# Designs tried in a protein design chat: VH-VL binders against Stress-response A/B barrel domain-containing protein DABB1 (DABB1). Part 10

Target 1, 210 residues: Stress-response A/B barrel domain-containing protein DABB1 (DABB1), of Arabidopsis thaliana (Mouse-ear cress) (q9syd8)
Amino acid sequence: MSSIVEHVVLFKLNDDDVDSGKINSMVNGINELVNLDQVLHLYCGSIHRLITTTASDFTHVLHSRYRSKEDLNAYAIHPDHVRVVKESESIREDIMAVDWIAEQAPEALAPPLGSIGKITLLKLKENVMEEAKLEIMEVMKEKFEGIDQITVGENFSPGRSKDFSIGSISYFRDLGEIEAVDDQMKLQNDKIRDYVDDTIVVEFNVPSSS
Key: E = the ipSAE of ESMFold2; O = the ipSAE of OpenDDE; V2 = 0.75 times the mean of E and O plus 0.25 times the DockQ between their complexes.

## First folded at step 15 (VH-VL; framework fv_rocatinlimab)

Design s1 (at its last look DockQ between E and O 0.62; V2 from the best seeds 0.00; counts 0 for: pae E 2.6 > 2)
Fold by ESMFold2, look of step 15:
Structure s1 (fold): chain C 210 residues (1-210), chain A 124 residues (1-124), chain B 107 residues (1-107)
Amino acid sequence: as target 1 above (210 residues)
Amino acid sequence: QITLKESGPTLVKPKQTLTLTCTFSGFSLSTTGVGVGWIRQPPGKALEWLAVIYWDDDKLYSPSLKSRLTITKDTSKNQVVLTMTNMDPVDTATYYCAHRTYYYESGTYLFDYWGQGTLVTVSS
Amino acid sequence: EIVLTQSPGTLSLSPGERATLSCRASQDVSKSYLAWYQQKPGQAPRLLIYGASSRATGIPDRFSGSGSGTDFTLTISRLEPEDFAVYYCQQYGRSFTFGGGTKVEIK
């Protein structure tokens, strides 16, 4: 009950045929997977704001939650999922994924409607030791006023992470609350900057209603 | 163990139609997430993808060649057939069929097992 | 759209030496869609590496892949006699593009 698996995927989607509807079909197909027994929460949508030191122009984000790594794996190989992947191959220009265990699950597994999600992914410099990783994650776990929920963890799926090894996800009630903590976020970043080689920050809107 | 084998003519005249059969074992093309594709390699040149057919009968063709290609399957016989019309000497190549399946670790489909290939020569 | 250029065209080495093969893309290629194949004379290509750095089943530890963006590398740490072959990189996401190959031959 106390831990969950966080799954974050960033997509660069590009459809050469404007009228094909393939991007919408992929996003709708992925969002329908929320109905699978394995899935505690799942949302896929457009990225509102991307801040990155990497060159990739990611366009869409998936955030989902699972009770265990076994449930994440069952989702990944589920027939409905593998069909969505096949049918969207032609529009997937780039993809990355980061998975972590949140040792303490948020009270609400589905974030509040109308909230803003913020994902931060870190690529650490070479030779950053395990002790430093724990220190970095403790800094990132700090919950400021305005943050509705936050989890942070070390990636356990290196195959698709592009060497990003630490991820976090936070939810805010609205954009004003993100702006209100801007100085605190800058201070947080300064504390860890010496360990960090690259960052990706993604902001996205949780719909107010379906 | 997954195996694939290509069969068909080794000599074809210009403008004729080539028909190649891929016979496979160790998997079923009824299995969700599975496909069979065709790739060719002209002598001394790079590999070139031609077509793929999936378990749900969805088909994808190389854009430059799609007017000349037809891919079909017979799941009960464990066979996939490629037909290529209007053959030309530049189409001389070794033709491979290959198993395609979903790899969770990459989040993509891959051609992981290939047949030994069959050389098709197009000359008058 | 994407052109993969492999270099060198031929790499002449002795058994026991380290081989470094380059694959350069004309524009960014996702690591998730980059594979390497080995093709021995008279044989079909064999998948070595997928996702830029993950070894396929049964591939020895001496094969490793790395790289991102436009620059990818296959490394064979110590060449064995059976490693003298042609190596191809492939981008396999939106389309199926292969590099021109690097032949690793015995000196």
Scores: ipSAE 0.477, ipTM 0.752, lowest interface PAE 2.6, mean pLDDT 88
Fold by OpenDDE, look of step 15:
Structure s1 (fold): chain C 210 residues (1-210), chain A 124 residues (1-124), chain B 107 residues (1-107)
Amino acid sequence: as target 1 above (210 residues)
Amino acid sequence: QITLKESGPTLVKPKQTLTLTCTFSGFSLSTTGVGVGWIRQPPGKALEWLAVIYWDDDKLYSPSLKSRLTITKDTSKNQVVLTMTNMDPVDTATYYCAHRTYYYESGTYLFDYWGQGTLVTVSS
Amino acid sequence: EIVLTQSPGTLSLSPGERATLSCRASQDVSKSYLAWYQQKPGQAPRLLIYGASSRATGIPDRFSGSGSGTDFTLTISRLEPEDFAVYYCQQYGRSFTFGGGTKVEIK
């Protein structure tokens, strides 16, 4: 399978201070970007669950997929994307983005409808050796039962990632499947704990219909 | 080369309306991803963002000053106009207009080129 | 509103010395949303750094930005005579607020 580029963006929107209409408009605008030729998959929505130690209380998540870094770049400078970024200025408080190459593209470029997306971002401790990074990613690549898709990779956009250097995204059939692997995930986390300074875990619902 | 220049009255009476014009060259407000904003700086104090207008006529104002500010553009003249109502001595400042554009690496818009500024004094 | 606090207010140094300027945010700010400006007396601000660490066009490499979260730093590795100025940080999240500035003056 050919490689793909994973693009994850976390947004902190001022939900309490901003008209819900503006938020919805922005989200819809972002989701319309799925129609761009460069985009293989794109979804933006509310975060269902956020687990973080020190990061901002992000409220929204974007996940998109591309064929290449070039396509991602083309996407970034596309007028429609440039426009939605501008539109977010009035309502956004914080943002971070993590990009990585998935060596193997998932069978389906789009996640299943009604699935749950789970994003894990790792901020590593200082002076973590390259060999350790590879080990970490290998550990994170474990596909547990119930996981429909999983990709892991090293971030290649450090300027936007708030020092988070490893990203993964998994899609589960439902929340029950996530719960079913909780113990396994804990064990996985234990294996890499010594290397990790901070972690962001995001769960979000993929709509049942588009 | 991008250049901006502010023009307008340098003296305004209290409660009057300030109208400033930014005339620019080297870019067009018809270009996607381009904007022009206003920033002011009271003498010896920090900078304060006021407003921005974009190529598609989208506008953003400082929340604290929104009720007093209006920003408009004339693309054909390469001009942006800022009006500020009910001026007060506290509004005495150097007013700058600045070019704003999207930086894809940062993923946001930046003020990257500034005019020389015009000092506006509010006094009776 | 995000408040940016810069420190120190004034930094007195000699040419050739290293300058370290701090910008602290009242809340977490994305690196992408943090910029630094230089303002010389009687001049408009000049963009120095964007995205917390990216140098703007024409900015010498002696200027560098770093930091994350709430703490950001501008470093001038070796001060040149022309570097004595006021430096402002700015956030591009909401309301594009500026810090109070740090004056780098000649000792």
Scores: ipSAE 0.816, ipTM 0.905, lowest interface PAE 0.6, mean pLDDT 93
ESMFold2 (binder alone), look of step 15: mean pLDDT 88; pTM 0.875

Design s2 (at its last look DockQ between E and O 0.57; V2 from the best seeds 0.68)
Fold by OpenDDE, look of step 15:
Structure s2 (fold): chain C 210 residues (1-210), chain A 124 residues (1-124), chain B 107 residues (1-107)
Amino acid sequence: as target 1 above (210 residues)
Amino acid sequence: QITLKESGPTLVKPKQTLTLTCTFSGFSLSTTGVGVGWIRQPPGKALEWLAVIYWDDDKLYSPSLKSRLTITKDTSKNQVVLTMTNMDPVDTATYYCAHRTYYYESGTYLFDYWGQGTLVTVSS
Amino acid sequence: EIVLTQSPGTLSLSPGERATLSCRASQDISRSYLAWYQQKPGQAPRLLIYGASSRATGIPDRFSGSGSGTDFTLTISRLEPEDFAVYYCQQYGRSFTFGGGTKVEIK
């Protein structure tokens, strides 16, 4: 399978200070970007679960897929995207983005309806060698039972990633499947613990219907 | 080359309304991703953002000053107008207009070009 | 509201020296949202750095930005005479607030 570009954005929106209607409008606006030619997949929604040590309390997540970095760039400067970014100014407090190349595209470019997305971002300690990074990603890419799809890669957008350098996204059929692999994931974390300075884990629900 | 220039009264009485005009060249407010904003700076103090208007007539105001501010544009004249009501001596400042545009690498809009500013003194 | 605190208030240095300016945010902010401006006396601010570390057009490489989270730094590797000015950081998140500024003055 051909490679794809994974684009992950985490948003902190000011829920307490703004009309919920504005948030919904923004989210809907973002989701409409799925219709752009450059976009293979795109979903934006509320974060269900956030685990982080030092990062902002993000409230929303965007995951999108592209054929290439060029398409991602085209997406970024597309008028519709530019407009959405502007519209977010009144309600956004914080944002980070991580982009990576998935060497092997998942079988399905879109996640299953009703699935659970899980994003893992790693901030590595200083002076982690390239070989160690490869090892980390190799550990992270293990596809456990219950995982519908998983990709792992090194971030190529350091300017927006808050120093998080490795990203992973997996989709599970349901929450039960996530729980079922908790021990295995713990073991994975243990294997790479010495290299990791901080971690962000995000879980979010994919709608059952589009 | 992008240029902006502020114009308007340099002296305003308390409780009066300030009207400033930003005339710009080198860009158009009909261009997607373009905006013009106002920032002020009291003498010897820090900068304070006031308002911004975008190509699609979307507007954003400083939360603390929103009730006093109105920003409008005339795209055909390359002008943006800021009005500020109920002026007070505390509003004495140099008022700047600035070009705002989307930077895709940063993923946000930036004030990248500024006018020279106009000093507005509020005094009886 | 996000508050940016700059330090020191004044930095006295000689030409050729390294200047390090700090900008601390009241909360964690994206590097994408952090910018630096230079303002010389009687002039408008000039954009120096955006995205915490990207130099604006025409800005010499002696200017660099770094940092993440709540702590950001502007560095002038070797001060030139024209670099003595006030420097402001700004966040491009909510309300686009500025720091109080750091004056770099000649020793």
Scores: ipSAE 0.853, ipTM 0.924, lowest interface PAE 0.6, mean pLDDT 94
Fold by ESMFold2, look of step 15:
Structure s2 (fold): chain C 210 residues (1-210), chain A 124 residues (1-124), chain B 107 residues (1-107)
Amino acid sequence: as target 1 above (210 residues)
Amino acid sequence: QITLKESGPTLVKPKQTLTLTCTFSGFSLSTTGVGVGWIRQPPGKALEWLAVIYWDDDKLYSPSLKSRLTITKDTSKNQVVLTMTNMDPVDTATYYCAHRTYYYESGTYLFDYWGQGTLVTVSS
Amino acid sequence: EIVLTQSPGTLSLSPGERATLSCRASQDISRSYLAWYQQKPGQAPRLLIYGASSRATGIPDRFSGSGSGTDFTLTISRLEPEDFAVYYCQQYGRSFTFGGGTKVEIK
């Protein structure tokens, strides 16, 4: 498999009726969508750490993978998906989505259980040209010791991206591995900061078992 | 082409029950991801939503009016029915029904096609 | 509950002029859940803009939307005779809240 589609959604979930169980129902309903033929990988869960200058306090993250844009679209309109969206409408206070093509699929499409996912989304300054975008993405693709896999790409779905145009996702074996690269990540950020208007960083835990 | 048409009485008395029917074409309420809602507009005032019914018979009601509203559907007739009890002169409004469906670019449902509306006057 | 306040209440303009309509929310709302509708006298509302800035199918490019947080704007770059109508903003995600409307009328 030479390329895949990465789909990242950030949710701000807020349930006025704390006893309703609607947040858990939404998260469970989304995670059951991993069983659809179109889906290569899917995980939805709580955000462990959010670093952002945006006003939105996102609480949950979805990461999923597809063979093609056609499969992503089929997932989006799939009856099971649109039912989850309907049933969770009352608790979704904010949403954003970034989609990109990873030109080289990772060897393992599902990350190891117990790993840590890290998503980085960039909003670029107005004057950034296409050549600079390629440079930014090459910097972001740099694989440090401890990173199990990484993909980076330019967003192709502008409707919900809030003008964030570059996305990446990395997986680490555990929290210690992600902390070990903090200085390297700061250096990476320094290389690109003159191009960047805003950044969102999300870290989340892949459960060890169900 | 998606079309919706409201029908029912144009004049009701206080405390009576209003029953409105939305008859539609160009879509089916058997189709997953589809709903029909009701919205009203009192003369010279803002639009106010009332109720929604979805293909799976799930229902939403405006919290302030929930005790007075019932929404049902007949999928075979392409109809949705709204019943509103205990009508009062303040309920005088144009009542609209509207198609509701999932939009990927918004990540949720939208009211995209509306009927022409029917004016209901509550008299003395 | 979220209140949407539209201003001005009335715009009196001539065909060919630019119209700028404002919608202010009582608290931050997601731009992903902000829509604009056009309503002509005796007609149903028509969806113009969703997601604060995305044009609905068949809407001409003279209509544009922008904004975030609490402040949103609908712009009509060059008014056509058919554009004289009332315009409503709506928040639609968690709840369905409409603004009070802005009437665009011929001067």
Scores: ipSAE 0.570, ipTM 0.792, lowest interface PAE 2.0, mean pLDDT 88
ESMFold2 (binder alone), look of step 15: mean pLDDT 89; pTM 0.874

Design s3 (from p3 with heavy chain S32T; at its last fold request DockQ between E and O 0.38; V2 from the best seeds 0.68)
Fold by ESMFold2, fold request of step 24:
Structure s3 (fold): chain C 210 residues (1-210), chain A 124 residues (1-124), chain B 107 residues (1-107)
Amino acid sequence: as target 1 above (210 residues)
Amino acid sequence: QITLKESGPTLVKPKQTLTLTCTFSGFSLSTTGVGVGWIRQPPGKALEWLAVIYWDDDKLYSPSLKSRLTITKDTSKNQVVLTMTNMDPVDTATYYCAHRTYYYESGTYLFDYWGQGTLVTVSS
Amino acid sequence: EIVLTQSPGTLSLSPGERATLSCRASQSVSSSYLAWYQQKPGQAPRLLIYGASSRATGIPDRFSGSGSGTDFTLTISRLEPEDFAVYYCQQYSRSFTFGGGTKVEIK
């Protein structure tokens, strides 16, 4: 088993001229970056459900995977990527990113078509100790029936994270399976709530076909 | 070391056309992810962005001034030129050019290096 | 439209003191798109802080930025003689809006 780098970006996109097609152009342009040598997996799409107490009303999510931090950096400065960022400047109202290392890569780097992705980002209270961070991540790693894959880690890119320091991503085969674990997820959340200052939960649909 | 320098007339009469040149060194406007913008500051007022041109010749203009502005580049001379028509005393300001580039640490474009500016006075 | 109001207009302090500069937005702005610039007398403006809190390359660690929503702060923990200058904030999400500046001068 090998480790991978998880990269999650949340966007608040706003286009005053819906006929411009700029949101669609950005999403398509980002998704084409999956073809870069550095990228193991990449998907960008609309957020279907956002659960947050104080964060911005994010509208779109990017999840991508890399072999290493060096490959993530090479993606970030790649000419095709920097062009997409320039062309979408006028619609980007807010952005944040969380990056972590997953010690064991999932068996499938690209989730099954039609999957539901769920991202959880945590901002911890001031002075939460390293041992508590490990406890939090062990709680979040618990895999219930219905979860196809999950990774959890501590953010290594503090400049873009808006102080969110722990991230996880899981995939479910469909909406019914994500709803089936709601009670277990609530109990899990209760275990860590005293450490947490803010939470962002994002649910998104991986299309049934590309 | 990135440097930018503004040049052009310092006194302009009303209704004339202003042409300012930004001459720069330490980067190329052929490089992907690079742009040059113009910003002005009237005396005692806030800075106001005017225009930007990118390496691929894409251009953006301040919506309130776009009918009066033209930005062009000459990559071989390391120059960007701003033209502003129909000058008025209200356009009296210090005009700056600035380097714009993508910062992967933030995922955004930034104006990181500026020229020292040139004061343009519009007076009859 | 978004207006950035910087206060105070002038801040008179001695070397070694802590400077706290305020930038207030007329409506909420993303911290990911907030920057601070320094302009020393007779010199070009220089990027100090981007993303509200990240220092640009070569900027000493005595400069720090913070804030979210409508209220943003630049802090200079211990003023050096070279820090007496004018400081501008900027938001750059979808448009470009600048504050009017705060002059930090020797008392």
Scores: ipSAE 0.715, ipTM 0.860, lowest interface PAE 1.4, mean pLDDT 89
Fold by OpenDDE, fold request of step 24:
Structure s3 (fold): chain C 210 residues (1-210), chain A 124 residues (1-124), chain B 107 residues (1-107)
Amino acid sequence: as target 1 above (210 residues)
Amino acid sequence: QITLKESGPTLVKPKQTLTLTCTFSGFSLSTTGVGVGWIRQPPGKALEWLAVIYWDDDKLYSPSLKSRLTITKDTSKNQVVLTMTNMDPVDTATYYCAHRTYYYESGTYLFDYWGQGTLVTVSS
Amino acid sequence: EIVLTQSPGTLSLSPGERATLSCRASQSVSSSYLAWYQQKPGQAPRLLIYGASSRATGIPDRFSGSGSGTDFTLTISRLEPEDFAVYYCQQYSRSFTFGGGTKVEIK
């Protein structure tokens, strides 16, 4: 399978002054972007679990897929996307984005309905060698039992990533499957711990129906 | 060439309402991804964003000044109007209108062109 | 809100010298949402840098922006007489806020 572009955006929208209606409207607006020709997959929703040492408290996540960087760019300048970006500014407290190329597209471009998405973003320590980065990504690519799909890649949008340089996204059938691989994930983290300065882990639910 | 020009009273009494008009050229406020905003600067002090209006009539206000601000547009005249109520000497500042547009490279909007500003003094 | 603190308040330098201006954010800001403006006396601000490191149209290459997270820097490699002005950083991550400015003055 051909490579795809993974696009991840984390939002903080839970300001006490923010109308829940506005948040929902924005989220719905974002999700409508899935209908754009450039978009292979897109989902925006609430974060179920956030694990991070950062001061940021993200509340929403967007994951989308594209055939190429060109399609991502076309998406970015599309009027509908331009509009939702504007709309987000009114209720946004924080935002970051990470983009990477997955060398192999998952078997299914859209994750399973009712699945759980898990995003891992790594901020590496200073002076990590390129060879080490490759090793880190190889470690992260390990597909454990229960993982429906997983991609890992180096961020190619450093301007929006708050120095997070490696991203991964995996989808599980359910929360139980995530729990089942906890020990394996811990071991994986141990392998790369010396290279990592900070980590953001996000879990979110994919709706059971579109 | 994008140009903006602020107009309105240069002297306002306390508790009065300030009305400023931004007249612009070189762009249309009907264009997707375009907006016009207002920023003020007290003499010798830093800049403070006030409000922005977009092509689709969406509006955003400074949280601290929202209750006092109203921004409107007349696309046919290439004008944006800002009203600010209950003016106080502390509101003495140079008021700028600025062009705002989407920058695809950064994935966000930016104030890229500014008017020369108009000094508004609030005094009894 | 996100507070931007610029330092130093005043930078006194001679033409030809290197200027380094700092902008610190009260919380992490994506580089894409950080901009720098130049304001000469009696003039409106002019956009210099956007996306923390991208020069605006017509801006000389002696101006450069860098940084990430909470720390951002504007560098003028070799000051020209016309570069003596006040410089402001601005963030677009949460609403729109400006730093207090750094005045670059001639020594």
Scores: ipSAE 0.851, ipTM 0.925, lowest interface PAE 0.5, mean pLDDT 94
ESMFold2, look of step 15: ipSAE 0.669; ipTM 0.847
ESMFold2 (binder alone), look of step 15: mean pLDDT 89; pTM 0.880
OpenDDE, look of step 15: ipSAE 0.766; ipTM 0.882
ESMFold2, look of step 16: ipSAE 0.683; ipTM 0.852
ESMFold2 (binder alone), look of step 16: mean pLDDT 89; pTM 0.888
OpenDDE, look of step 16: ipSAE 0.681; ipTM 0.861
ESMFold2, fold request of step 24: ipSAE 0.638, 0.589; ipTM 0.827, 0.800
ESMFold2 (binder alone), fold request of step 24: mean pLDDT 89, 89, 89; pTM 0.887, 0.884, 0.883
OpenDDE, fold request of step 24: ipSAE 0.795, 0.847; ipTM 0.896, 0.922

